# VH-VL binders against b7kms5: the designs that were tried, part 67

Target 1, 80 residues: b7kms5
Amino acid sequence: DTFETVRNTIRIESEVDESLRQLCHEERITKETWLEAAYLYLCEKPEELAQVIQLAQERLSQRKAIADYKRAKTMQERFL

## First folded at step 22 (VH-VL)

Design c_2
Fold by ESMFold2, fold request of step 23:
Structure c_2 (fold): chain C 80 residues (1-80), chain A 121 residues (1-121), chain B 107 residues (1-107)
Amino acid sequence: as target 1 above (80 residues)
Amino acid sequence: QVQLQESGPGLVKPSETLSLTCTVSGDSVSSTYWTWIRQPPGKGLEWIGYIHHSGSSYYNPSLKSRATISVDTSKNQFSLKLSSVTAADTAVYYCARIDFYGAELVPFDYWGQGTLVTVSS
Amino acid sequence: AIQMTQSPSSLSASVGDRVTITCRASQGIRNDLGWYQQKPGKAPKLLIYAASSLQKGVPSRFAGRGSGTDFTLTISSLQPEDFATYYCLQYWKYPWTFGQGTKVEIK
């Protein structure tokens, strides 16, 4: 029998995805099992989890800022 | 589900200020740009302008600097004030969203149902 | 301001006909053109953005084409529910401006 699973879609930066694909190939695992293992490992290590969350927050802010800049540029270019 | 609803007085006296509010549900007024469009009965559409929560704005010069659009993030609303109105300002007023699908600008993808404002003594 | 001229002002056609509406800009607007459908007593509804991109939920019989100054909206097989007035919108340079509308009547 198998675990119950949920299918979802995520966006990953291209260079990170390439590196993760290479790692998973070399270790003969899948991205999904890597994600599950990383999360389960971090759940029991509060300080390491906090570091990952901090990096995730920084990356989220950077992605939002880039999107906001591009949108503002699009609206600004339409002035005479 | 995103919904926009206009509210305000349906009758305004000449020379007074037209004031309308758009209540947004299913989205945040801080998420993107918001706009007003009007349509005189039986006629075409005229864009009034936009507001962004950052303070970025534009107003159609056809309104001769009489229009102001504002955002109230606490109530999740944005508003239109049009000063010194005349009979020429009688129209159905629509609020709408200006959004982005990725990097692609998508104008007026959601509209309120519209509210008629009549300017008459 | 950029003037948008639609043609024809009105047309009458039968169910199943191919209908084409033209919109011309007074200067180049790249592909920053939208098409909207408005039925009596209702708000306009976005059909097409970026000259040719179909909005979600819009039937595939609607197609937009053009770039620069000359644009068309085509309804490949007119349906009874397509009775409406159609507007183009340029959204390149401010102020954004609509065409004057094309009323489509079904016989």
Scores: ipSAE 0.579, ipTM 0.890, lowest interface PAE 0.7, mean pLDDT 93
Fold by ESMFold2, last read:
Structure c_2 (fold): chain C 80 residues (1-80), chain A 121 residues (1-121), chain B 107 residues (1-107)
Amino acid sequence: as target 1 above (80 residues)
Amino acid sequence: QVQLQESGPGLVKPSETLSLTCTVSGDSVSSTYWTWIRQPPGKGLEWIGYIHHSGSSYYNPSLKSRATISVDTSKNQFSLKLSSVTAADTAVYYCARIDFYGAELVPFDYWGQGTLVTVSS
Amino acid sequence: AIQMTQSPSSLSASVGDRVTITCRASQGIRNDLGWYQQKPGKAPKLLIYAASSLQKGVPSRFAGRGSGTDFTLTISSLQPEDFATYYCLQYWKYPWTFGQGTKVEIK
C-alpha cells in the first residue's frame, strides 16, 4: 500500500501549459495531481473519457502534420 | 522492434528486371521514408534511392533511371524494380529505414539482412 | 556527387588499442555524416549520426567528431567484437554517398 511514483517528461503546447499552471496555482494543486485526478475521474465516466480521447487524437494529428511538413522540407533541401 | 526482410529471386537474367520486396514489421511503411542500398560482392555500398508513401522519391543517377521504388501499405511492404540488368548489377541488396528522432534526420537506422541477386545467363 | 575518402583503407590493431578512422568530404556537408560498422556476411549497423550523436545501444567507446569536410571515428579501447569494416556516409546532398570503407583487423 505504498504511494509509488514514476518520473517522466512531457511536452505541452505553451498556451495550454500557461493556462494549466494558472489553474493549478489558483487551486493550490500541482500539474501531476491534476493529471492523476483528471484521469481517475474520467475512468468512471466513459462518455466523457471518449470525448477527451477524441480531442487528444485531433491534437496528436495536428502535431504530427507539423512534424511531417518539417521532415519533407528537410528531405527536399538536399537536392542540388 | 523494427525488422526488415528482403525477398525475391536470387538469380536474374541479363536485360530482365530485378524485383525485390521488403517486408516491414514493428513499424508502418506510412511512418517515414524507406530505401534500398546495394553492395557488389567484396565492394562498397551504393545508395539506390528512397520512397515516401506520399509519392516523394529520389533515385541515384548512377542507376540511369532504371530503378523504381514503390510502397504497398496494405501489405506493409515496399519494393525495388531495376530494369535492364547486367552483370554490374550483381550485388547484395539491402532494404533500410530513413527515420527522424524529433527533427533530426537519422539515415539507415535499421537494415534488412540483405539478399544476394546474381545477374547471369 | 560528393566524394567521401576514408583513411586508412585498412589497419591492424590489438585489443585495447585506441583506433582513429578519418573521413573527408569533397565539399562541405555540415554535420550530415554517419558511421556504420559491417561484419562479414552481415548488414551494416549504424553507430553515429549527425557526426557525433551516438546511436541507441552503441557502446560509449565509439565517438564521432568533426564538421564541414573532416570527420573522425575513434574507438577508445578496441574490443574483439570491433574487428569489422567501417563506412562513413554523407547525407547532406543527393545522392548520399559512402566512403570506400576502412577494414580494422587483428594484429
Scores: ipSAE 0.578, ipTM 0.887, lowest interface PAE 0.8, mean pLDDT 93
Fold by ESMFold2, last read:
Structure c_2 (fold): chain C 80 residues (1-80), chain A 121 residues (1-121), chain B 107 residues (1-107)
Amino acid sequence: as target 1 above (80 residues)
Amino acid sequence: QVQLQESGPGLVKPSETLSLTCTVSGDSVSSTYWTWIRQPPGKGLEWIGYIHHSGSSYYNPSLKSRATISVDTSKNQFSLKLSSVTAADTAVYYCARIDFYGAELVPFDYWGQGTLVTVSS
Amino acid sequence: AIQMTQSPSSLSASVGDRVTITCRASQGIRNDLGWYQQKPGKAPKLLIYAASSLQKGVPSRFAGRGSGTDFTLTISSLQPEDFATYYCLQYWKYPWTFGQGTKVEIK
């Protein structure tokens, strides 16, 4: 009986964000309502939720690898 | 809260191997790059090299053939071995961190207290 | 290796003085220059990175300037705790090298 909200900051890949913004604009919804709806929908679909979680894990690993790669390049550029 | 502490013998005989360990608390040795720096008494500072848990490393050419830096993730430590020492290797040895604030490389942002190693017969 | 030359090698100053220490690189190092403070019997402490970025917890009386080959560290109003030896470090190309140091003493 309360709609308490929490303010978050998130970082989204630019191409994904542009696509999501366009979808939300066309459907006249907000990113926050899309996120809530997507999660609530997936909670009732265990196999589909598992696939989304797997993709999220893969993207998280990719982001870490990209950061490590950039740091390694910074250290490598200092060799003669 | 990051703390680094050097340990090892303070006296080493000529031609033997100097061996030091740096114990890290408040951070993981797997999080970034780690390094050793030395300072002969009354003299300036000399960078020895670095290690990363991936195996990436660099050694100062003046010490390259004699120095090895290793990481032990299970003990959260990294170490220095310097072979074939002479009196010229007498110095205070510091361990330190090389980190990144965002994309910005920040060298030696935290140091250990230093440990004096004397090379003498 | 890139040579780093500090000037002066030592100076005497009074509390409240403005002091400036210079560091020159033998070749361009962009802004990959750090400044460190070392008190007797203690490890160096990072003051400035990227030539002009102040490390957290370092008083605002410390300021770094420069790029390329010519760099300065300025202490706008010298305090009793600032009597120490100061080192610059280039970290552009390996091996990373320190200047020879500048000792700041009580006048």
Scores: ipSAE 0.542, ipTM 0.882, lowest interface PAE 0.9, mean pLDDT 92
Fold by ESMFold2, fold request of step 23:
Structure c_2 (fold): chain C 80 residues (1-80), chain A 121 residues (1-121), chain B 107 residues (1-107)
Amino acid sequence: as target 1 above (80 residues)
Amino acid sequence: QVQLQESGPGLVKPSETLSLTCTVSGDSVSSTYWTWIRQPPGKGLEWIGYIHHSGSSYYNPSLKSRATISVDTSKNQFSLKLSSVTAADTAVYYCARIDFYGAELVPFDYWGQGTLVTVSS
Amino acid sequence: AIQMTQSPSSLSASVGDRVTITCRASQGIRNDLGWYQQKPGKAPKLLIYAASSLQKGVPSRFAGRGSGTDFTLTISSLQPEDFATYYCLQYWKYPWTFGQGTKVEIK
């Protein structure tokens, strides 16, 4: 019956983070309790969880593509 | 921790092809850019070029189009082939990573230990 | 290709000394300069990137300065483990090129 916690660092898009901080402030909760609650709630709603996973995959792919584009531009500028 | 290890024949005959493989652990070869650098014994460092899993590449013109770098994502490796070698190609060959800390380009932040390749008949 | 010239080619210094190595580019390279340390029989190790940014795990006695064509690496208090050859690298325009190296010997 021991509740273990883990320390993590995450990077969130600033507009999303600002909105999430405002929500947590208004509801007097923390980001970590919100994250846990959101996951536990969605676990009981398989179809909605699948939609969240799809959105997460799309955002991850877009972040990778944007990062790859910027890095490629940086490497391309170094040609004569 | 990222680790890189060169492997391949240490002796190559003139006019033949030098072939080296770099095995990457602690990172994915598809995560960033990968590179080869060489150092003739007792001399300075020469950049050979880079590969990215997208197919983007660059080769130092000092190698006169003799170098090819390729990636094998299934084995998490990248390789160097240098054709038509001469004694001038005798060097310690290093594989290395070109990475980005955020938007900042960071060249050669991790290196393999190096492998000596001698070109001799 | 952009040529990188290091000065001096070698130096001898005592533990605790402040040493400065210079690197000059044949044309402007912005701040796209790295510094590497190589001990005998070992691969080079990144010390400084972007002319002045200290790589993680590198002691704070190492400092890089400069922009454009003139750059310096300073070791503020030389330690026995700093015996090595130091190389600068320009990575602005292809091909990326190293300086010829500066050998630092401890007296």
Scores: ipSAE 0.587, ipTM 0.888, lowest interface PAE 0.8, mean pLDDT 93
Fold by OpenDDE, last read:
Structure c_2 (fold): chain C 80 residues (1-80), chain A 121 residues (1-121), chain B 107 residues (1-107)
Amino acid sequence: as target 1 above (80 residues)
Amino acid sequence: QVQLQESGPGLVKPSETLSLTCTVSGDSVSSTYWTWIRQPPGKGLEWIGYIHHSGSSYYNPSLKSRATISVDTSKNQFSLKLSSVTAADTAVYYCARIDFYGAELVPFDYWGQGTLVTVSS
Amino acid sequence: AIQMTQSPSSLSASVGDRVTITCRASQGIRNDLGWYQQKPGKAPKLLIYAASSLQKGVPSRFAGRGSGTDFTLTISSLQPEDFATYYCLQYWKYPWTFGQGTKVEIK
């Protein structure tokens, strides 16, 4: 089989990235191949996929909340 | 691609309320802060104030008593009302976005084309 | 309110010239300074934010420098499309305030 790759810029939370990096290093794989493998695995596991999606949604909500907080703080600092 | 478009009457009588709406496309009004800026003909720029969908807002003290900015998330719009207008309020009114790069402010990276509002009897 | 004073109010220059516009704040504003370009009948366009950060899509001939109270916008080699009015903006403290503008005209 042949394939082409697509370049992606992925920003990962620092602690998760560090943990994932360590795992990939230990297992002699890459974050990219990890993500590919994980996705493909989950595609065959609908229940697990649903759980991961839920977690991802929660994390997204957290990111948005943090971003909103940071913006608000930035704007509020201009009153001081 | 973010686009902003001002709309509203181009003519307002003295003592009445100027009312403008900015329609945003390519971005959600709930994503960041939004602002109005005006420019009298042949003159410089004056910042009016900002609004956030949460209700957080600030108005330039020069206009605070008369200016109200609001957000309509359902229409992806935000609006400006300026009460008790006089000839001095004749200006091109711009809506614009206040963006952020991380925690760093990036004021007014996108603007509407502007709309002229003339105050005349 | 913090006052922003631009200098000069107007200048004449030729294509290829190096042009420098200054903006002085009445008090320290750190690096919360933006530069905007406005052409007749058009909305202002963001050029520089955070005193020295070039906005995406803006030519590299534009450069912002400074911190505290004194800031400069430099056009290294003026192009025909650069003839316009330029404004600085402080957004360190409310209310945010613009400079009075600098008109760059053709010599």
Scores: ipSAE 0.654, ipTM 0.936, lowest interface PAE 0.5, mean pLDDT 95
Fold by OpenDDE, fold request of step 23:
Structure c_2 (fold): chain C 80 residues (1-80), chain A 121 residues (1-121), chain B 107 residues (1-107)
Amino acid sequence: as target 1 above (80 residues)
Amino acid sequence: QVQLQESGPGLVKPSETLSLTCTVSGDSVSSTYWTWIRQPPGKGLEWIGYIHHSGSSYYNPSLKSRATISVDTSKNQFSLKLSSVTAADTAVYYCARIDFYGAELVPFDYWGQGTLVTVSS
Amino acid sequence: AIQMTQSPSSLSASVGDRVTITCRASQGIRNDLGWYQQKPGKAPKLLIYAASSLQKGVPSRFAGRGSGTDFTLTISSLQPEDFATYYCLQYWKYPWTFGQGTKVEIK
């Protein structure tokens, strides 16, 4: 089998990225194949998937909050 | 992809209030800041102001007393009201997005097509 | 308000020409400068942000340079689709202000 790949650009929280990078290095895998494998694994694990989704939602909420704050700060800095 | 579309009457009488709405698709109005810009026929661009869904806003002092920008998150829209219009307010009005790359501003990466508003008796 | 002055107000050029447009701010605006292209009857299009960052999808023949008060937009080799009016925008301090525009016409 051959796999058609799609290029993606993702941003990962620095500490998580570093940890993941280290893991991938130690296990001789890539972040891409890790993500693929993790997703496929979770697809067969509905309870675990739900937990990951919940965690992801929480992290997204946190990102949004931080982003909103940063944007507000940026906009405020433009006042004379 | 992100799309913006202005809507509203193309003709307004002097002293009346110009009202325009920008409908956003492909992005949530709650995600960032939004702006209005206008351009009189054959003239340059004038920034009107910005709005955030939180209510945070700023208006160009040239229009501050007359301009009001608002957000309707339920409709994924934001609007411009300009009161006491005169012929000088005749212009193509654009809505646009103010985006961010981290803390870096990326003003006006997406624009509406613009809508001509003519002030005439 | 910070005034943005573009030079020239208009220019004539031919396909293949190198075109340079200048924008000067009345005070320092760091790198908070954008360049926009507008064709007749169309909305402006973002070309450059942060003085030198090329917007996604914009051809590499467009380049922005400068910081502080003096900025330039360069089109290395003018293409037929590049005939338009170009505007700079400062967004360092409110109110954000545009230059008066530079019309690039066919010679």
Scores: ipSAE 0.660, ipTM 0.938, lowest interface PAE 0.5, mean pLDDT 95

